# Designs tried in a protein design chat: VH-VL binders against o27280. Part 160

Target 1, 266 residues: o27280
Amino acid sequence: MDSMNVPEVLEIKRIVEESESVKTFIFSWDFRREVRPGQFVMVWDFRDEKPMSVSLIDPVRSEIGISIRRVGEFTDRVHGLSEGDLLGIRGPYGRGFELMGRDILLVGGGIGMAPLAALADEATARGMRVDALVAARTADELLFLDRLEAAGVNISTCTDDGSCGFKGFAHERLLTLEENHDMAAVCGPEPMMFQVMRILDERDVPAQLSLERYMKCAVGICGQCCLDDTGFRVCAEGPVFWSQELSRVREFGRYRRDPAGRRVPW

## First folded at step 6 (VH-VL)

Design G4 (framework fv_marstacimab)
Fold by ESMFold2-Fast, scan of step 6:
Formats: sequence, structure tokens, C-alpha cells
Structure G4 (fold): chain C 266 residues (1-266), chain A 119 residues (1-119), chain B 112 residues (1-112)
Amino acid sequence: as target 1 above (266 residues)
Amino acid sequence: EVQLLESGGGLVQPGGSLRLSCAASGFTFSSYGMSWVRQAPGKGLEWVSAISSSGGYTYYADSVKGRFTISRDNSKNTLYLQMNSLRAEDTAVYYCARREDYYYGMDVWGQGTMVTVSS
Amino acid sequence: QSVLTQPPSVSGAPGQRVTISCTGSSSNIGAHYDVHWYQQLPGTAPKLLIYGNSNRPSGVPDRFSGSKSGTSASLAITGLQAEDEADYYCQSYDRSLRGSWVFGGGTKLTVL
């Protein structure tokens, strides 16, 4: 049994440029160490370590992919790497998505489509009907459309500026979709997820939501990713939660935590 | 303390009906999916039916589809199984069980209620 | 006939290791659905022993462990004790047309 708590130094096999700000780094992976959609890994550039969602799980090719958005010093350095360069990978960690029923709705905002792309692959492999609502500010920020189409996913898009698909936010687009689903999976900015959750709750569609909060528990710093009302630790009990678990948390959709664990309004 | 208690079992003739209840206590019932699982005398476990936490989604084993109806009343913390057109092969102890998440399996079980279908 | 296959019985002496297999197919364990294990002591309701392939609920000793590979799963019991004499069931989800939770046929563990 491979240890999940020791970083393994892996060679970057391929880099896919998903957009101007997002790249997917692909590594060979030994699937004796299981990985599920919705789980994350710690990525170590030999200076700093950050949590990243797994966006590709391919046991047939023996590959995993990790999609990284350029948002700060660490991600800027990682974006400067090339095929053949090395990164440390530790994990996987966290609770992944669970698939139930015959059909699933995926609702992804920006980089939140990354874990949902991996989930789409698993759902289609299981013979489920998959509908994806892909949301972004602009057409250039819509992610994984070609991959989702190749997987047989039924795609709807929306952009805040109307440059592709429906003009508006994910929850506004969802209100125009009348198809029912056995379950949904949602990942994106927390305010988007909160609004989408409310609509799915009204439609009685059970939903799982992935919280991409600042996580330090995997490196031994507990409490940095806690939810206020219930004491949930996102990195230990999440990052995936059922919508009814999140409805008990007053913080969800209203406040976030900064790297020091302080409450900050959205 | 988390508990589930089944009731409503008994002796019934083939073609008859029974309604089972499962009373939940010690947890937020509306946050959990629920299942009915049966076990014929001396036999193994057989999943019968499941219901989502909200009650919006129901699932049935092929052996009971069209005859059994699962439902819940979250205001009463109670799960139900309406059993119609009962057959001898439905004779079993019926357990209710809680699922924390579809992911986590059935973590809390009741003590079961016996249903006997015979002439 | 169960869609998940377990041996009907297994036996061991106190202190020994026993393993119980659970064999599925591409529509359940092979489709990456988790395997859960239940212990049923004589005359009692089932108790969750292992969830999510390899996780233990609070209070379950570490001598019970679960694993999964391909279309199969295994429950391992080390340091066998007389109190372990029970029926053991694996459980997963099957994606076939309507989807359903499925149990293995059960394995009776006898402590000799």
C-alpha cells in the first residue's frame, strides 16, 4: 500500500493549456492508490505546497491530471514549468463525489469545472446521462467544453457578458432548464453554489457541492478550512458535501475564511 | 443517542397488505437517506427500497416494484413501507437503515420487524 | 443468486487471520462503486463494520480492514477472537437500468 502522506516526485508528462489562465498537468499514476472525482492532492514545487483538485482520472492510460489556475506566486511558478519538469504530489485527500441514479446535472463555474470534468468521465463510463451547465464570466473562461463533448455530455453554457450561450449567471440559466435529474454536482464560486443549491432544493434534486476553500489540514494545520456552525473540516470531511449538510451552515454563501482562518464576506 | 425502531409487522395472507413504520430519534432525520433491507429466515440480506433525505427520490428492488411504496414524514421523524399484494417470498425480518451519505453505507440499523406471509 | 459473490463460510482459530472475498462485476464494484461491510452477530441486527472500501466507523478495531481491486473486494480480520463469530456481508451499488443497492450472499465465520 502506497503512503498518501509522503510526496511522490512525478514528471510532468503533458501540459494542456485550457485557457489563458488555466493549465492541466498530466502525470503517470499507479492506480493501486485509488483516486476518485472530487478528491484533491497537495502539489509541491519544492518551495510551497498547495491543494489542487484532480481533473482527469484515466486508469486505462494510467494517468491523472491536475488543473491549476494562475492566481498567485505559487501557481505562477508552476505555470512556468514545462513537460519533463518535476512536481511533488501527495494524496489523494478528501471525500469524493458519489454517483446515484440514472442521470446527473453538473453545474460548474470557472475552475470549478475541473473536478466536475473527472466526474463526467466516471458518470458516462457508468452509463449515466450527463448534462453539464458550464458557467464563466466570458466565453474565453469556459473550461473543458471539448473534453465534455468527447465524453458524450449534453452541454449548456452561460456567460455573465453573453459572449457564449445564455447571458447571465449559472442560477439564472438553471431556472430556464426544466429537465429533472436524479442528482446534481456543483463546483464553483461559493455565491454561485449557494444560489444553485437553493434552486435544486426547491426542485427536490439531491446535490453534492465541492468547496474549494483554503486548506492547511493536509499539512498539519487544523481549523483553517472549518465551516462555522457545524465544525466541519473541509479537507477532512469534505471538500464534497450534500446540499442538506450545507443548508445547516449559516456561513455558507455569506462568509469565507482567509488563510489565517478569519471570516471575510463574499 | 441515535436509534431506529421498526413496527407494523405481523402475519398476513397472500395478496394482503401491511404498512411498516420506522421511528427515528437522536439525529436530524431530514438530513439522511433511508433504506429498507429484509432478511428471510436463515437467509442473507436483501435491499428492498431507498428514499432520499427530502423524499423526492425513491428506489426499489425489482422484486417489489409496483407492490411496495416507500415514503417518509420528516415532521414526524418516521419512515414508512406500504406493502401490497404480499407473497410468500416476502416473508422476512424488515430492517430500516440510515445512510449518512450514499458514500458511507448504512451506518445505523433498527432491530427489525417480522413479516410472515402465509395461508 | 447474488450479484456480489461471497464464500458461504470461512473458519479460523483464535489469533489467526481470515479473509472474506466479495466478487462483483463491471456494473458495480468494477464501475468504481464503494464496498461496505456489515457484521451480523447471531440474533442481532447488522452493524456497519467498514465503509467506503477501507474506512472504519468509530469503535471498530484496526484488526478489521477492507480493500478493493478491480471487480473484487476483501475483508481481512487479524487476531481472530471468539466474539468475531458472525455473518459478514459486503454491499455496493449496481448501476444496471434502474440502479440498486446490492448485498453479497453473506459469509458465516466460525471460530473453531
Scores: ipSAE 0.006, ipTM 0.411, lowest interface PAE 14.0, mean pLDDT 83

Design G40 (framework fv_marstacimab)
Fold by ESMFold2-Fast, scan of step 6:
Structure G40 (fold): chain C 266 residues (1-266), chain A 119 residues (1-119), chain B 112 residues (1-112)
Amino acid sequence: as target 1 above (266 residues)
Amino acid sequence: EVQLLESGGGLVQPGGSLRLSCAASGFTFSSYGMSWVRQAPGKGLEWVSAISSSGGYTYYADSVKGRFTISRDNSKNTLYLQMNSLRAEDTAVYYCARLEDYYFGMDVWGQGTMVTVSS
Amino acid sequence: QSVLTQPPSVSGAPGQRVTISCTGSSSNIGAHYDVHWYQQLPGTAPKLLIYGNSNRPSGVPDRFSGSKSGTSASLAITGLQAEDEADYYCQSYDRSLRGSWVFGGGTKLTVL
């Protein structure tokens, strides 16, 4: 049996509280199984299994980190765990980010900064210049600022309510940033990602976007994540896609699918 | 050990189509972007097209945009160039080259395959 | 019309120094994109000679060196040898129009 398809029961080595609603769970990891920024793992609490992006990749310490926002029953249970408790982890799965060039832009909204934090670590280790636009509804929901600063990332912030940095949405802040980048990586709410992609397209910046809803498609769990819009796309191997791949997907930024396969607005 | 081998070149009439292949060996093909560069007889190098390591992003020179399609099959370690609506000015030796992602340079080149567009 | 401009030819005697220029613009070399140099011997495929402005791949003699300033780059060849007769191409990346790899027109080096 392929070991990536069987959950390994791992001890929670360390927990970092990122905010009131977000924690990073750190595990020892055998890097004989390579992990790349943008990939995800299935986290099993011995009742339910959910996909979670890898937010820390540290081969020097032999550790990975998984950042989880408290948003429902599963995540509430996981947030109740302590150092020394056990979780099942299988993976990694999915396409990771590709790094290209020397100057890159990261645009993250809320928990979407989690996979981008791992990417920032790899990019800075390669000697790349990293600019990060970190967006949230309020200052208390801005994530990973200290970690990004420690990595040498050039940080811009925006909040919907103006409690930190630029007052407004990520795409509005992006319009005031005029530095050319060789590549961008974007992760956050789908409507935010759609608006950001449009601006990057107008600026001729190649962009990669990470879509939560496609994580299950990468492991074959959810057939409704596959899009066949006039024969264009029959299956999306996610979660990371280039803007060229997404620009022709009719549902991107407009609709999601409910459990019955019905279109639901964002 | 690292090697790129082009094939599929030949004589084709104006308006015709041709598909070039480039077989890669000796490196992890899926980790590198790839490029096609051409050279008309007695002329200089001209970049034609490039593709990201996953195949998710493609680039084209204005002279070939809409006529040529670059693609790759990472399971077969093979790069492709589908050439449609060929013109006399497309006559050239076509090289495949491996992209170095950090510098936007080309560090490994194939031997080239000749494409002649003539009536 | 090349985006990067090179002299069409350059010549020197054995043992001398020659320099080949590569002139770009604000959208490529001037935008801090690196310059790479390729050597093409008659009847052969191009070979990477210099990458990232000034780095040599393994096996390239230190007689070959690269430099960059502003919107221009230069390839210098010292201790010129007969076997250096070749075409030399600079290459950079141009940011405009979703990005493109751009080559100079090439310089034919003749060893007199």
Scores: ipSAE 0.542, ipTM 0.800, lowest interface PAE 2.9, mean pLDDT 88

Design G41 (framework fv_marstacimab)
Fold by ESMFold2-Fast, scan of step 6:
Structure G41 (fold): chain C 266 residues (1-266), chain A 119 residues (1-119), chain B 112 residues (1-112)
Amino acid sequence: as target 1 above (266 residues)
Amino acid sequence: EVQLLESGGGLVQPGGSLRLSCAASGFTFSSYGMSWVRQAPGKGLEWVSAISSSGGYTYYADSVKGRFTISRDNSKNTLYLQMNSLRAEDTAVYYCARLEDYYYGMDVWGQGTMVTVSS
Amino acid sequence: QSVLTQPPSVSGAPGQRVTISCTGSSSNIGAHYDVHWYQQLPGTAPKLLIYDNSNRPSGVPDRFSGSKSGTSASLAITGLQAEDEADYYCQSYDRSLRGSWVFGGGTKLTVL
């Protein structure tokens, strides 16, 4: 009775082109299998299987969406598919985001906005005040701005090249935002997430971070999970981790932070 | 029927330790944050600690920080409060309470368990 | 000292109206955190009476009502009955205390 571990062959119902490099693939979904923002599914193209975060959760239409950036052979093949084509989906897997409080800050970099877009929908539906800091290399790589605006989210943008909004990195933009939040959710490149978490820790804002590299560990396919002295399996309980949990991982074991904030061996 | 039932209270000497449990039934325990609230004899309600639905984030009142540890086991529908370095001023009835839908209200309460710290 | 301030006592006769105030600050009620009210009958656990400023749980009579204005909230009880004699507590959340659930000091209602 583990329906999450059995691949289901699903028809691509609709494809949304989010940018030149990102598409959202939409499938009919039976919500007897609960799906939460921050969870992922394994996408199987009948050759390879890769983890992908769920970016749309729509119980009214009985649909889920999976946003995929074109970065290699698997994603190139999937981007070549059309409505009506078939993909294998199994899941959902992993720990989803928890919502706490009256207001939430979302900080997303590139495709990291995908799971945060699903979270924004849930947070606004629950009556939370949602602020989103959307970061990308260039203006045309900013994702989900129209969807976030339609949901009533207060949006700030930044681009590395200054082509839209603040010129600079997400953490530099965050330093100019004075508002404290009851919680934050962060997803994007790990260097960005590290810098953002450091600022949120200094501001005493509880943060959840989605670490995509732990998705395989969460389903047990890598077999290389870490246990700490408390018996907590960080990799197996991902991809979403609280800042309190993640701080323990960084400080304990093989790695520590140097004065510049870099991870170094003991 | 939605219920919370505390246990583990009793008499303990100053400096001692005690572990409280709260058994939840009638709802999806893993979907709710949980809290401990205490009330000293003849006094008002004082919040002690809270934990997120996954157990990944915890909160503590200043009066108990470093001495008390809140935890939960979602597979057993049970909330815990590990109380160390107990002081006479920790004497109180301890209630577990369910935190409602992220608005931080407490909609379901247990009957309480009495903790007496005395030699 | 309580972060939320309530009068220590209030009294009324059967059939009358009483109001219990709860005064906070800009870091809690004034920061748009909702106020919840609890009734504690002698020798019993607290019971949720009003949630999210003005909403009643199933089974709570409409003669109990709540309101919020600025940094303060109030609980109104109309048609006062002998069984309303209890302690009443307001509760909110405070951002400035590293995220803390805060209770008022409690108000003892005496039905004369």
Scores: ipSAE 0.452, ipTM 0.760, lowest interface PAE 3.4, mean pLDDT 86

Design G42 (framework fv_marstacimab)
Fold by ESMFold2-Fast, scan of step 6:
Structure G42 (fold): chain C 266 residues (1-266), chain A 119 residues (1-119), chain B 112 residues (1-112)
Amino acid sequence: as target 1 above (266 residues)
Amino acid sequence: EVQLLESGGGLVQPGGSLRLSCAASGFTFSSYGMSWVRQAPGKGLEWVSAISSSGGYTYYADSVKGRFTISRDNSKNTLYLQMNSLRAEDTAVYYCARLEDYYYGMDVWGQGTMVTVSS
Amino acid sequence: QSVLTQPPSVSGAPGQRVTISCTGSSSNIGAHYDVHWYQQLPGTAPKLLIYGNDNRPSGVPDRFSGSKSGTSASLAITGLQAEDEADYYCQSYDRSLRGSWVFGGGTKLTVL
């Protein structure tokens, strides 16, 4: 669609404060421009443009939501906005999550729960049984617990400091859970996703992982979008990748890239 | 009308290779997982391989893993099965089938293409 | 070697009821995976007859019905007709086999 490549100026209809550092911005949306969980939009504050995952998809209310963590200059400015203020939105872009079966595991770390919250809504509407492992550094950084509970999701929590649920990392908690699922969807810090993927691979559970760093590759504006072991195809089809695709990438979970394109250990 | 049409079957010698194609029409091919199912002469149905809607995840029966490769080209609405190191026991009619994503069932089937592995 | 077990044959007269069983295990039917049934007329491709244990696709007469209990499923055909003579296959999904679509061995239905 031509209109997907031109920012549409939209009014912020509602703002939900998810935590001290995360807000969800809700906009009216014309669903002739389809949006799926796992896709992202480009958010333009009339100065800078950044990719943001869609965290709410509500065709009944004709709304989408975009959850944004305050981590830098752009996000700090956006967090300063109020209901009634304007943002430019273009998209959606990227491939979304795929669903198969009736039993899905969601593993989210921090803001990575945002696209998974939208997926949870779709999965529960489809009649799937949804288990969510929600991980964060502290209890105050756990996101979407009330929304997931309202959707009928079975929730497990995990915090690094033990302030809520299991004390430890997501992959450590997953090791204590013995039940296999038909599918898994994972989104969060890359080292967390790598460890979770390894466990799911051992259990023969197909997993989809959302890599924020590849959102720009999907829209063609990333100079570092080619993966050494898999080539351009994987980068172009992000941000959601299957575990089979990522298991062949030496960089995933081991290295990141600095602004000069050099590999740096996590 | 939703339709699947297989092609590429034929006679091949043991150890040989063959590539099957399945042309899809009448539905949004890129929205569905796809599968290959075979049937040896006078025998039952045996699932062979499956692929996710994006092509990013693949499944194989143990009997074919390492020898067969499933792939798809969503721009051409076509599913493929590359068969290598063929054995006499691979002799069968090969059907492509559309996967139903919620129930793990197969709702649309092609007419089949015959693969004969013999000397 | 089928993961799901069906009787190799069943027979009935026109107007009668026949049932075809499909026996699985805790890793497939017993693990909440649904059972689907396919009809294969002689010389033709399989056709979906029942999906999701008990649902009929459009065009399938209500003489065909499915049920599931524990690790087993059953296909019932009432008011048996000559054109029902075919092979019938159950199919489910098995997580223990690296995620596999599994078929029963098939049941030949003869209408006498």
Scores: ipSAE 0.582, ipTM 0.813, lowest interface PAE 2.4, mean pLDDT 88

Design G43 (framework fv_marstacimab)
Fold by ESMFold2-Fast, scan of step 6:
Structure G43 (fold): chain C 266 residues (1-266), chain A 119 residues (1-119), chain B 112 residues (1-112)
Amino acid sequence: as target 1 above (266 residues)
Amino acid sequence: EVQLLESGGGLVQPGGSLRLSCAASGFTFSSYGMSWVRQAPGKGLEWVSYISSSGGYTYYADSVKGRFTISRDNSKNTLYLQMNSLRAEDTAVYYCARYEDYYYGMDVWGQGTMVTVSS
Amino acid sequence: QSVLTQPPSVSGAPGQRVTISCTGSSSNIGADYDVHWYQQLPGTAPKLLIYGNSNRPSGVPDRFSGSKSGTSASLAITGLQAEDEADYYCQSYDRSLRGSWVFGGGTKLTVL
């Protein structure tokens, strides 16, 4: 038996409140089972299991962190837990981000900053220069600003309502930023990622995008983790894809799929 | 033991096609980017193509762009170079090399396979 | 044309020091991309000699050293031995050639 396919019951070692609606749950981790930024785990509260991106990878402290936004019943229950309580963790799953060059741009929307925060840590540890564009609807929904600042990341912000930084959308802010990045990593709502990808493609910046929508298929229990045209299974081949791969997917940015696999417009 | 072994070289006419293979062993192939580097007889090294560890990003030297296609099969630990519309100038020993990132060198090289484009 | 310039040849006597230069521009070495060095013995594949400007892989003697300053890099070989007779190549990345890895033209080292 592969230990990655069986949940291990782990104690919540520490909880960090990232915002009113987001908490990072920190667990001791045996790094003989390697974890990379962009990978996810299945979190089991002994009733339901949900996929969550790894947001902290700390081999020095032997810890991983999982950031969870409070939406729906499962996440509300998990948010009610305290240090010392137990959760089941299975994984990691998926392919992680790949680092290239010396200058990297991170573009995160909302909870999409979670896997990018882990990537920022790895990139800075490798001596890379990191610029992060952190986007949200309002200032209260901007995530990881203090953590990114502590890591030495050069931060730009934007909010839809103008309550912090640039007033507007991530792609509008990106148009005002320099074109000299060696690569980019993008995670957030799919319409945001599509617009950002188009700009990065025009600038000839290779980009990686995280599509986290269908990670429930990681254990092969359903067929809903499939992108149109190319036959990609997001949970098996993703969630991280290069922009070169996504430019071949007719579905990306145009429509999504419901639980029955039917196309639904954005 | 970490090894790369190229195959598929040979004599081909101008305008012809050839597919090179590179078999990897002794390391987690899916964790590394890979490159093809060539060397014409008596000349220096010339980078030809790169593929990321996932296969999701590829890049080519201008001299081969549109004619060569790099690919990989991580389940078989094998790297490929499909060479189309071959020219006399493509005559070279072709090496596969393991490449992690721009900050790291090509730390493992195969022995090379000779491609001769001649009538 | 090569965007990284090396002297085509260099020579030295056993026990002496030689230095091989690698001259680039603001789009490669001058943009703070790392320089790597490769040794190619006659009839063999290239071998990584120096990575990340100045680091030695396991098994490479400390008489080989690398340095980088401005738009140029150098490989220094001290205590020359007959076995060092080879071609040496620098390699970096060039942003103006978009994603391109670039090699120097190579330097033939002759041990007299």
Scores: ipSAE 0.492, ipTM 0.776, lowest interface PAE 2.9, mean pLDDT 86

Design G44 (framework fv_marstacimab)
Fold by ESMFold2-Fast, scan of step 6:
Structure G44 (fold): chain C 266 residues (1-266), chain A 119 residues (1-119), chain B 112 residues (1-112)
Amino acid sequence: as target 1 above (266 residues)
Amino acid sequence: EVQLLESGGGLVQPGGSLRLSCAASGFTFSDYGMSWVRQAPGKGLEWVSYISSSGGYTYYADSVKGRFTISRDNSKNTLYLQMNSLRAEDTAVYYCARLEDYYYGMDVWGQGTMVTVSS
Amino acid sequence: QSVLTQPPSVSGAPGQRVTISCTGSSSNIGADYDVHWYQQLPGTAPKLLIYGNSNRPSGVPDRFSGSKSGTSASLAITGLQAEDEADYYCQSYDRSLRGSWVFGGGTKLTVL
């Protein structure tokens, strides 16, 4: 057996409280197993296994981090853990982000800033200029602002309620920002990503978007990770897709699928 | 160890089509962006097309846009260039070249395959 | 249509130093995109000689060096040898062409 397919039982070294609903769990990592921004790991709590994006990649300290939002039974149990407790980690899996050009725009909504924070670290380490649009419902739900600032990222914020930065949605804020980017990376709620993608397409900015909601299988054997009319398997071919690929997908931004494959509107 | 090998060139009439292939070996093909670069007899290098490591992003020189299609099959370690509506001005040696990322340039090149567009 | 300008030819005697310029604009080299250099020996495929403005791949002797300033880049060859006789191309990226890889017109180096 490939060692990536056997969970390693790792100790939680540090927990960072990112917000009321989000925590980052930090583990020692052996970088003989390379991990890239945009990839995910399977997190095993000894009852259930769920895919989680890597939000911190630090080879200097030999650490990775995963940021988890509390949304259900599994994440509630994991949020109840303390430093020193154990989790199983398997991976990494999936297609990571691709970097091109000199300037990059990051657009993150809520927990979608997690994989983008790791990407921001890599982009700044390569000497790229990074602009980040960080969106949330309220100021208390904006994530990674201190980390992005420490990395030298130029930050714009927006909140639905106007409690920090621009009052409105990410796509409304994007319309007021400068257009000079070689590429963009986008992660957040699918309706937000759809609107952002449309604006970037009109501006001829190539974009990558991360679709993490369908990551049920860690190895490319699971048919549940399928997008409509293209046959894309998110766990095998994603979670990161270029806007050129997603422009061919009818369901993107309009509806999702339940476990039985039925269309469920956003 | 690391090698690129082009094939599929030949003589074709104006308006015709050709499909070029580039076989990669000795590295993890799916980790690298790829380009096609051409050189007309006695002339300089001209970039033709780019494809990202996943195949999800493609870009073309204006001179070939709408006529050429770049694609890749990562399971077969092979890059392709489908050339349609060929013109005499497309006559050139076509090279495939590997790009690790923006910073490293085109670090591995194939030997080239000759495409001649003539009656 | 070439957005990067090189002299068409340069020459030098064995042991001398030659410099090949690559002149761009604010949309490419002046926008801090890196410059890469390729050597093409007669009848062969191009070979990467310098990447990322000034870095050498394994096997490239330190007689070859690259530099970049403002909207221009230069390739310097010291201790010129007969085997250096070749065509040299600079290459960068241009944002005004919707993100396009661009080559200079090439410089033929003659070793006298």
Scores: ipSAE 0.404, ipTM 0.744, lowest interface PAE 3.5, mean pLDDT 86

Design G45 (framework fv_marstacimab)
Fold by ESMFold2-Fast, scan of step 6:
Structure G45 (fold): chain C 266 residues (1-266), chain A 119 residues (1-119), chain B 112 residues (1-112)
Amino acid sequence: as target 1 above (266 residues)
Amino acid sequence: EVQLLESGGGLVQPGGSLRLSCAASGFTFSSYGMSWVRQAPGKGLEWVSYISSSGGYTYYADSVKGRFTISRDNSKNTLYLQMNSLRAEDTAVYYCARLDDYYYGMDVWGQGTMVTVSS
Amino acid sequence: QSVLTQPPSVSGAPGQRVTISCTGSSSNIGADYDVHWYQQLPGTAPKLLIYGNSNRPSGVPDRFSGSKSGTSASLAITGLQAEDEADYYCQSYDRSLRGSWVFGGGTKLTVL
């Protein structure tokens, strides 16, 4: 019914400050409405609505968490809220991650670690060996390290400036990492994901990648969210795609399109 | 309750093509990975192909790579196997099987459909 | 040939114990992948008997049990009954084959 797509007004139960620019907002959740890692919700501040990935799924406490990076007017307003304040939540939407095999590599850049943190919880609960490559510009922007450690995840870090772990980009660090993984999940800036995907393809490791930029289409906000060569609608088919699907898209990682449909390099 | 029903098997000449279907009912088809497994007369089980729940990832046994294509239509709760360039060694009962969400073992099997490749 | 090795046949009398082995390698069972077991009665489709090394689906009698050690797994059947006469297959996952499921060659159990 239409009431199933109306935002539910929920109280902010807890706020975790992950970094200077990232907060996780935790809500009580009725798990009769299933949520999977890789799915997103629409967050409504009673003025604007934006898609946000689910970063915590806790059926034992009956809670979900949504991690939000401060990048503009909407997210600045949401970051100004306190425990006890209200937000509208609608969803979940989109295709979640799939798990297969015995070991998984997670590669997260910046806020892209948010959906991967939820996936790490599911993978460890299923008895998988989880290796996480956590990438950020600086040490202060590395996210979820304590949570991943508590879950038993094997963590590697890299920072652009060398302030923690390997000095360099995620794909450069990946070249020095063990090659024995049954699958990978990748979330972060599209150029990072493209380079990581190329390495995983050469190693014949199936990977899932999350294309968060197109989530607006789920509520009819954007008119174009199709991928160039395949005709896939990211919001309808995604946001999570397998590398085999994305390998057919010439646009992925090489260029994007402006509002007029023109190709623009990253 | 939970069921898989194969169809489309039959007699085909070497070099010919055949398309198998597997109709799923009693579960959320779009939430599960699916496989085709075959068994030649009097022989053991051989995994043929896998497709992820979304259809985004497919994998094939070396013996069928380039000749067989696995696909699915989640709106119709149906799994397919397009078999091209068929050989006598492809003669087998073909089963569709569902993979469980946790262990990725094959927890639900169809009854099978017989494919005979003969001149 | 099969990636996982099983004896081609095993036999026992009613009430006895039989054990069926499944031998793999460092890329499958030795890489700590779970082993699943299937029972195939004559003229029927395979049925999941044991999953995740040692778990039984609802309706499977407790006289069936599974175990795993190193690169090998075993299916044990105690209190052997005539209706256990079937082919038994082990199955695991092989990491070198990128999401590939591999079966043993099968073991024919004869109840004497």
Scores: ipSAE 0.262, ipTM 0.682, lowest interface PAE 4.8, mean pLDDT 86

